# VH-VL binders against q0aze0: the designs that were tried, part 8

Target 1, 268 residues: q0aze0
Amino acid sequence: MKIILVNNRFKENTEKKAQEIAGQLSALNVEVIIDNGLDEPYAGTVDFIMVLGGDGTMLRAARRYGQRAIPVLGVNMGTVGFLSNIEINELAEYLPLILREEYSLEARMMLEVAVFQQQSLLTRVFCLNELLLRSNSPRMLSFALEISGQKLEPYRGDGLIVSTTTGSTAYSLSAGGPIADPQLDAFIVTPVASHIINKRPLVVSPEREISLHLLEEREAIIGIDGQIKMDFGAENRVLIKRAPHPLLMVNLKAKPFFTSIDRSLQRQ

## First folded at step 4 (VH-VL)

Design q8
Fold by OpenDDE, look of step 6:
Structure q8 (fold): chain C 268 residues (1-268), chain A 122 residues (1-122), chain B 113 residues (1-113)
Amino acid sequence: as target 1 above (268 residues)
Amino acid sequence: QVQLQQWGAGLLKPSETLSLTCAVYGGSFSGYYWSWIRQPPGKGLEWIGEIYHSGSTNYNPSLKSRVTISVETSKNQFSLKLSSVTAADTAVYYCARASIYYDRSGLTPDYWGRGTLVTVSS
Amino acid sequence: DIEMTQSPDSLAVSLGERATINCRSSQSVLYSSNNKNYLAWYQQNPGQPPKLLIYWASTRESGVPDRFSGSGSGTDFTLTISSLQAEDVAVYYCQQYYSTPYTFGQGTKVEIK
């Protein structure tokens, strides 16, 4: 068995723990690759991904490895979040199950985000939570939204969020989006401070495609999962689709979403 | 082969700050902890602290208030500073790859520098 | 902190005879999850840094002669030189790497009788 340990290089405790766990796993004849985000993603074949840390680390892991259809386990290290399944102190207990591949998987839809400069592809990213288009100035944006060829009325406001159901409890929630069942596949389109006061979020089928571009020359940015940032101008276009592969999240311990959501939200 | 080369001033007066640097050659600097260990003349070994290539540190509680370990990843170097030295800090100081742990190829061997004698005298 | 205590402090052994050094930790360095002892042995010659001999309490480092062996578990460990050679005259240290701060024994000086 080969395992990737993903940790946060900026968190001292996760680095040390990754080293410790790597030793422990190697002692059990498991091959271990440590990914702290400093290097390029490991290109070789692996059987399992273990994420040490909080939601941010999971999001990075998802972007780096999610398209490869590898089981991903979130191991929480004392942070508050929605994406971890077990606690670090429980790892020893569940390790035999992991090694025997005795676990359930939850498929979580990801976004495929393509950003263009005119007709040239600048970047393509798979992400777990959301894409954000946001003004980079005190002025409002004016932008066009198209859903499967249907052109909506132009949006005016600070920005727009296109989120997965997993991302519904992230930035979309803060912007007034609905909380979605993570067992659903859907796009959530949430306006950010719309000029139209009662502009409502949209719940969109995962079978549709979403495109947007600016209608005026304004300074804007694209944000992905709150970690990637790039400039976005009038000559840029963004296309959003359902990713061809979901993130396969390991479920070792039952965590009922709706019974724990209030507790989780109160802690943030 | 991994080689560690270390340098710094070997003679200090009391209350001065000890400063040593260790450079790593022939191997990867990233992905490992790097440690400082000292040995007073004719005595045993004392672990001072360690640093990850990203800058995360762990110190011996007995020295934590006076010790600073830093890293310059671009040069594959890490350094030790020990403030307010006394005669008790007279020792041979070693840099080393920290701890015995497994890497991608198995157990990582323990590599040491040659040591630097630091003498604190009035 | 985990305290490491070696015995004896010095040992004189005839050439070709067995040398035995003991090391005791103040708490167990056995990790129950992987059943490994986080214990190492070092050899140090005058003017040189320590050289790793044994890790995981009983595994020889590459290049270490077969006459060196480590045994023990939990809190009590032993380094054995089955047939002492002239080049084995040195100071030997045990070390725990179970938890920080990592600690060493006080050392055992091995000499030829």
Scores: ipSAE 0.000, ipTM 0.458, lowest interface PAE 16.2, mean pLDDT 90

Design t5
Fold by OpenDDE, look of step 6:
Structure t5 (fold): chain C 268 residues (1-268), chain A 126 residues (1-126), chain B 107 residues (1-107)
Amino acid sequence: as target 1 above (268 residues)
Amino acid sequence: EVQLVESGGGLVKPGGSLRLSCAASGFTFGDYAMSWVRQAPGKGLEWVGFIRSKAYGGTTDYAAPVQGRFTISRDDSKNTLYLQMNSLKTEDTAVYYCTRDRLYYGSGTFYGMDVWGQGTLVTVSS
Amino acid sequence: DVQMTQSPSSLSASVGDRVTITCRASQGISSWLSWYQQRPGKAPNLLIYAASTLQSGVPSRFSGSGSGTDFTLTISTLQPEDFATYYCQQSYDTPLTFGQGTKVEIK
């Protein structure tokens, strides 16, 4: 068995724990790769990914490895979030199950985000939560939204979020989007401070494609999972699709999403 | 209920042999490394040895004082751990406990002995 | 071999007292340290594993801390049933070794 330990190099406690766990796994004849975010993603084949930290670390891991259909376990290290399955102090209890591959998997839809400069592809990324388009000035943006080739009325506002159901409890929620069942595959399109006060979020089939471009010469930015930022201008367009592969999240411990949603949200 | 029950203790002369048994119940015995720990009268705890689960080779390791004289084995089909003690010495006199190792990491590393039997007394005397 | 040294070997305390027991390893053992409680005539019970994780069913007045070579078991408010002998144990490497024990007696 080969396992990637994903941690955050800027959080010393996670680095220390990663080293410790690596030693433990090595003693069990498990090959371990540590990914602290400093280097490029490990290109070799692996059997399991263990994420040490909070939601942010999970998001990074998902972007780096999610397209490879590898089981990913979130191990919380004292943070509050939605993407960890067990706590660090529970790892010892569940490690035998991991090694025996006695766990269930939950498939979470990811976004495929492609950013173009005219007809040229600038970048393509897979992400677990959302894409954000927002103004880089105090002035509102005017932008076009198309869904499966259907042109909606132009949007005016600070921006727009296209989120997965997983991402529904992230920035989309703060912007007034609905909380979505994580077992459901869908796009959630949430306006950010629209000039239309009651502009409603859209729940869109994962079979559709979403495209965005600016209708004026203004500077904007796109954000991915709150971690990647890039400039977005009138010559750019973004295309959002369902990623070809879901993130396979390991479920070792049942977590009642709806019964704990209020508690979790109040802590953020 | 998770339980370990030792048996086979008694009085034996120096140079003699004795075989202890530990019956396990309430858990998947074969998944766990198991240890023997002993305690001389009025003294502290002393690790005797352990045996790994079959998944990790079922290999054994022993404390230096018992190396070459004691043998740990297991029968997973019977949920039973054994301690064969040969060439017994007076200093082997102790209560012998069988324990479940919480999580075994191949090299002998684990997160505590979370289940203990009641112990069985072995007395080596002339 | 890794030697484990507990301090003190014995102490007297009263119900309600805060009790602290220390354990020192002869070399770094990371967090591979467990604490056990043994009452007279009984088998030991696991209290703490992985240096600071409370075993299921153990009262919250027990806590463990430390890493590397120095470890501490703390009983925040001593109860009548807590008068016993306590042992630390390293599981970092074989042979597995215990501390010599700390007897907590009633004052």
Scores: ipSAE 0.000, ipTM 0.494, lowest interface PAE 15.0, mean pLDDT 90

Design u5
Fold by OpenDDE, look of step 6:
Structure u5 (fold): chain C 268 residues (1-268), chain A 122 residues (1-122), chain B 112 residues (1-112)
Amino acid sequence: as target 1 above (268 residues)
Amino acid sequence: EVQLVQSGAEVKKPGASVKVSCKASGYTFTSYYIHWVRQAPGQGLEWIGGINPSGGSTTYRRKFQGRVTMTADTSTSTVYMELSSLRSEDTAVYYCARDTLEVYGSGYFDYWGQGTLVTVSS
Amino acid sequence: DVQVTQSPSSLSASVGDRVTITCRSSQSLVHSSGNTYLSWYLHKPGKAPQLLIYKVSNRFSGVPDRFSGSGSGTDFTLTISSLQPEDFATYYCMQGTHWPYTFGQGTKVEIK
């Protein structure tokens, strides 16, 4: 068995723990690769990914490895979030199940985000939470939103979020988006400070495609999962689709999403 | 010392594919984008595309979309450019170059490969 | 795309001559950061292109001081104060401020 341990190099406690866990796994004849974000994603085949940290680390891991059909386990290390399944102090208890592959998987839809300069592809990214388009100035943006070729009325506001159901409890929520069942596949399109009062978020079928471009020359940015940022101008276009593969999240411990949502949100 | 070493010259027939390699050394492979630029006989330099070895994300010039594929092998610190459906117009010297910044940002090429001649002829 | 035009396309010069090559862009190359990403390259047949100047006026490591770059906005100049035998080559400017990067058509410096 080969396992990738994903941690955050900027969190010393996760680094130390990763080394400790790596030692334990090695003693059990498990091959371990540690990914602390300093190097490129491990290109070799692996059987399991263990993410040590919070939601941010999980999002990074999802972007790095999500396109590969590899089970991903979130191990929380004292943070508040929605993407971890077990706590670090529970790892020892569940380690035998992991090694025996006695766990269930939950498929989470990811976004495929393609950013273009005219007709040239600038970048393609798979992400777990959301794509954000926002103004890089105090001025509102004017942009076009198309859904499966259907042109909506021009949008004016600070920005727009296209989120997965997983991402519904992230920035989309802060912007007034609905909380979505993580077992549901859908796009959530949430306005950010629309000039139209009470403009409602859209829940869109994962079979559809979403396109965004600016209608005027303004400085904007594209944000991916709150971690990647790039400039976005009038010559750029973004196309959002359902990723061809979901993230396979390991479910070792049942987490009552709806019964705990209030508690989790109150802690934020 | 930073070095980019490319594979040898290729001769191909129209319709065929060619895959050129660029081996990087002397620096952290995943910290820099690698771009491909070509020069046809009697022409200037033409940008083809680029790849982020960290994750393998790519960007291609529109002209080459659908025909070009760039990949990176981190285990060998090598970037590959494959061009399919070759035409006579694809005859050129192909260069790999290191970008000091991100592909969707701004930058310049501080180091170049020695070039690979690709000849497409019937 | 941003167009970059060099002048002249070719020139003949002798060793010791002062050589000036101009590069003009279709729009300002000043980046929002305040930097201007205009670079110059020397290219000899059968060799790898070499970076000479980056960000308008900065000499790359190992580049002789006879090479200098200047300019702002849309107009830029590469100057060789005293041409040496090894300087006979084709020179290219490149804008790296706007995506995609674009090259000038090149200036061939030949022996007179």
Scores: ipSAE 0.000, ipTM 0.467, lowest interface PAE 14.8, mean pLDDT 91
Fold by ESMFold2-Fast, scan of step 7:
Structure u5 (fold): chain C 268 residues (1-268), chain A 122 residues (1-122), chain B 112 residues (1-112)
Amino acid sequence: as target 1 above (268 residues)
Amino acid sequence: EVQLVQSGAEVKKPGASVKVSCKASGYTFTSYYIHWVRQAPGQGLEWIGGINPSGGSTTYRRKFQGRVTMTADTSTSTVYMELSSLRSEDTAVYYCARDTLEVYGSGYFDYWGQGTLVTVSS
Amino acid sequence: DVQVTQSPSSLSASVGDRVTITCRSSQSLVHSSGNTYLSWYLHKPGKAPQLLIYKVSNRFSGVPDRFSGSGSGTDFTLTISSLQPEDFATYYCMQGTHWPYTFGQGTKVEIK
């Protein structure tokens, strides 16, 4: 059995704990690869991914490994979030189940984001939460949104979010988008500070293709999961579609989504 | 408008501790890392470490391990850097800087605080 | 740690001169995302450092077009096409691809 331990490079406690866990797993004849972000993603065959940290660390792991159809377990290290399943102090209790592969999997859709310059592909990335198009200056953007070839009326405002259902509680929520059951596959399209009063969030089929481009030259950025940022100009176009594979999240104990989000919103 | 405003100059004796603050405004405080960088007289810029305000997770350059502590107060949008066991070679201007988080843990510094002079003298 | 080396350590120039500063890293700075996290900063005594160029060649908001960046992999250059009085300063490159972040040692641009 080979396990990747993904940790937060900015958390010394997580680094030390990863090494401790790696030692425990090695003693049980498990091969361990530690991914703290310093190197390229491990290219070899792996059986399981354990993410030590908060939602940000899980988003990084999903981008690096989410398309490989490998079970991914989120282990919370004290950061409040939605993407972990167990706490670090529970790991010893659940480790025998992990090693015997006695757990269920929950599939979470991901986005495939392709950025073009004219007709040339510049980059292709995957993400778990969302793509954000935003202005990088005080000036509002004018941009075109197409859904499966259907051209909508031009958008004017600060930007747009295209989110997965998992991402519905992230930036999309802050911009006025709906809370979505992460068990559903759908794109949520949420305007950011739209100039047009009647622009509403859209919930569309995950089989749709969404494309965005600027209608005039502005300083704009596309952001992916709040982690990757790219300059976006009028010569650029982004195409968003459902990624080929969902992220396979390990479920070792019940984590009721609706009760969790309700408690989180009460504490805000 | 993004602003990082630091606390005023400090004069400390060897062996003392200093705590420098960096107050952020004009953006979502928890969306960006804050790093600390210093410049000693006649020396270049030296990275000390960074903090994720969202969870309080930190990373420090090895030479400062055990002497530096970074904390964040989300209610005031303020990051603190405390440096203990001060030595004469810790005399420097200390800057806070916002990390863009282009990819997790990789980026550049887009906005900087004005700097805090810390003088360590007997 | 990734080492970042700047050359020259200092140079003397006159207003209107073309100034070139180089930065070399011990490892490739290309990130798996395809981006290269090499940035340039201007620093004057008594003032905060200012971002000039990010991701090799992108000018930060408000930075004059006389500043340009170029390079790839491990070798990078900052060029000032026509030096102005306010450009006499120390310039630093920084790599932000690999942890820990590392600065070059700085290049002081002085009046001739």
Scores: ipSAE 0.000, ipTM 0.395, lowest interface PAE 16.6, mean pLDDT 85

Design y10
Fold by OpenDDE, second read of step 5:
Structure y10 (fold): chain C 268 residues (1-268), chain A 124 residues (1-124), chain B 112 residues (1-112)
Amino acid sequence: as target 1 above (268 residues)
Amino acid sequence: QVQLVQSGAEVKKPGSSVKVSCKASGYSFTSYYIHWVRQAPGQGLEWMGVINPSYGSTDYNQRFKGRVTITADESTSTAYMELSSLRSEDTAVYYCARGEKYTILSGYYGMDVWGQGTLVTVSS
Amino acid sequence: DIVMTQTPLSLSVTPGQPASISCRSSQSLVYSSGNTYLHWYLQKPGQSPQLLIYKVSNRDSGVPDRFSGSGSGTDFTLKISRVEAEDVGVYYCMQGKHWPLTFGQGTKLEIK
């Protein structure tokens, strides 16, 4: 068995823990790779991904490795979040199950985000939470939203969020979006400070495609999972689809999402 | 025999720092976690933190708000606990204790070996 | 944090009589593996704490068989079948399931 440990290089405690875990796994004849902020994702094959840290680390891991259809386990290291399955001090208890592959998987829909310059593809990324279009100035944006070729009335506001159901508890929530069941596949389209008061979030089928472009010559920003940022202008277009592969999240420990949602949100 | 021997009693002023040592013998120092636990006079036990001497990884009780630093020196088989910004309420006997062997989860078998304790008195 | 609550806080026992101490945790101490991380310590007067029972019911090395631990979930009990003079001290339960580790308030055992 080969395991990759993904930690946060900016948090020393996660690095030390990764080294410790790597040592223990090695003693059990498990091959270990540590992604401590590698410049590029590890290109070799792995059987299991263990994420050490919080939601941010999981989001990064998902973008880096999620399309590879490898089980991903979130191991929380003292943070509050929604994406970890077990606590770091529980790892020893569940390690035998991991090694024997005695766990269930939960498929989480990811976004495929393609950003174009006219007809040219600038970048394509997969992400677990959301795509954000936001003004890069104090002025509101005017932008067009198309869903499966259907052109909606122009949006005017600070921006727009397109999130997965997983991402519903992230920035979308702060913008007034609904909390969604993570087991449901759907897009959540949440306006950010819309000029139209009655502009409501949309729940959209994962089978549809979402397109965004600006209707005016203004500078905007595209944000991915709150970690990737790129400039977005009038000549750019973003296309959002369901990713071809979901993130396979390891479920070792049942987590009561709805019964714990209030507690989790209060701690953020 | 397995034993942990701690440094002597300390008297400190408020705002200063104290560093207590814990020398291990009779076993492989890097194979076991070392915990620190304190006990104020006439009070119960309070867990402070833990270290894996093999890797230097630590975890702390957040109630100390970053005032605790635990380190280990493999060459001397000695663990250290430093407590900064001392207050009168930090007056206590501080214990080091041996935890589990090569595990992520500490607590399977409890703390089976304890140091003799170090009294730290914080007074003006 | 997991709160550990011991009862009683003090106990006076006639030598040869049994003693019982209760420990309750604010959360379950059981893992899916079935292991339960509840431990008992004894601190004799003027001494460091010493491990008595680990994982609910396992006696540490050198611990007399008059000591026994039981319980499940959130409720645990330490029993001494026949209290002896050497059993005088403060007993602590501790949970080892979650960080930070937490202790009960302690139960002081005295001889009548």
Scores: ipSAE 0.006, ipTM 0.502, lowest interface PAE 9.7, mean pLDDT 90

Design y8
Fold by OpenDDE, second read of step 5:
Structure y8 (fold): chain C 268 residues (1-268), chain A 124 residues (1-124), chain B 112 residues (1-112)
Amino acid sequence: as target 1 above (268 residues)
Amino acid sequence: QVQLVQSGAEVKKPGSSVKVSCKASGYSFTSYYIHWVRQAPGQGLEWMGVINPSYGSTDYNQRFKGRVTITADESTSTAYMELSSLRSEDTAVYYCARGEKYTILTGYYGMDVWGQGTLVTVSS
Amino acid sequence: DIVMTQTPLSLSVTPGQPASISCRSSQSLVYSSGNTYLHWYLQKPGQSPQLLIYKVSNRDSGVPDRFSGSGSGTDFTLKISRVEAEDVGVYYCMQGTHWPLTFGQGTKLEIK
């Protein structure tokens, strides 16, 4: 068995813990790779991904490795979030189950985000939470939203969020989006400070495609999972689809999402 | 034989800090966790925190609100517990105890070896 | 935090008679693995605590067979089949399933 440990390079305690876990796994004849902020994702094959940290670390891991259809376990290290399954102090207890592959998997839909400059592809990214289009100035944006070729009335506001159901408890929630069951596959399209009061969040089928472009020359930015940022202008277009592969999240411990959501939200 | 020997009694003023030592012998120091537990006079036991001496990783009871620092020195097989911003209610006997073996598959067996305890008295 | 409740808090026993101490947790102590991390300690007068039972029913080395532990989920029991003078002290249950670790209030056992 080969396991990759993904930790947060900016948090020393996660690095130290990764080394500790790596040592223990090695003693059990498990091959271990540590991704402590590698420049590029590890290119080799792995059987299991263990994420040490909070939701941010999980999002990064998902973007880096989620398309490989490898089980991903979130191990929380003292943070509040929605993406970890077990606590770091529980790892020793559950590790035998991991090694024996005695766990269930939960498929989480990811986004495929493609950003174009005219007809040229600038970048393609898979992400777990959301794509954000927002103004980079005090002025509102005017932008077009198309869903499966259907052109909606122009949006005017600070921006727009296209989120997965997993991301519904992230920035989309702060912008007034609905909380979605993470077991449901759907896009959540949430306006950010829209001038039109009746611009409600949309729940969109994962089978559809979403396109965004600016209707005027304004400075904007694209944000992905709150971690990637790029400039977005009038000559750019973003296309959002369901990723071809979901993130396979390991479920070792049942977590009551709806009964615990209030607690989690209060702590954020 | 396996034993944990702690430093002597301390008398401290409120607001000061105390550092208690726990020297391990008779076993591989880095192979077991070390816990710290205290007991106020006539009261029960309260868990404070734990350290893995091999890597220095720690976990604390959040009730102490960051006042507790646990460290370990592999070269001397000694664990330390420092408690800062001392209050009168911190007057207690402080124990170090050997916890789980540092392995993945052995499980948790409680605290099987205890130090003799260190009395810390906090008074004006 | 998990609250551990012991009953009784005090027990006076005639030598040779049995004793029973109950420990209840505010939440289940069972892991998905099936293991339950409930332990029992004895603190004799003037001494440090010592481990008696680990994981509900396992006697630590050197612990007499007159001591036994049982229970599941949230309810646990320590039994002494024949109390001896050397059994005098305060008994504590402790849960190691949830962080932070927590102890019961203690049960003081005395000889009549």
Scores: ipSAE 0.014, ipTM 0.502, lowest interface PAE 9.1, mean pLDDT 90

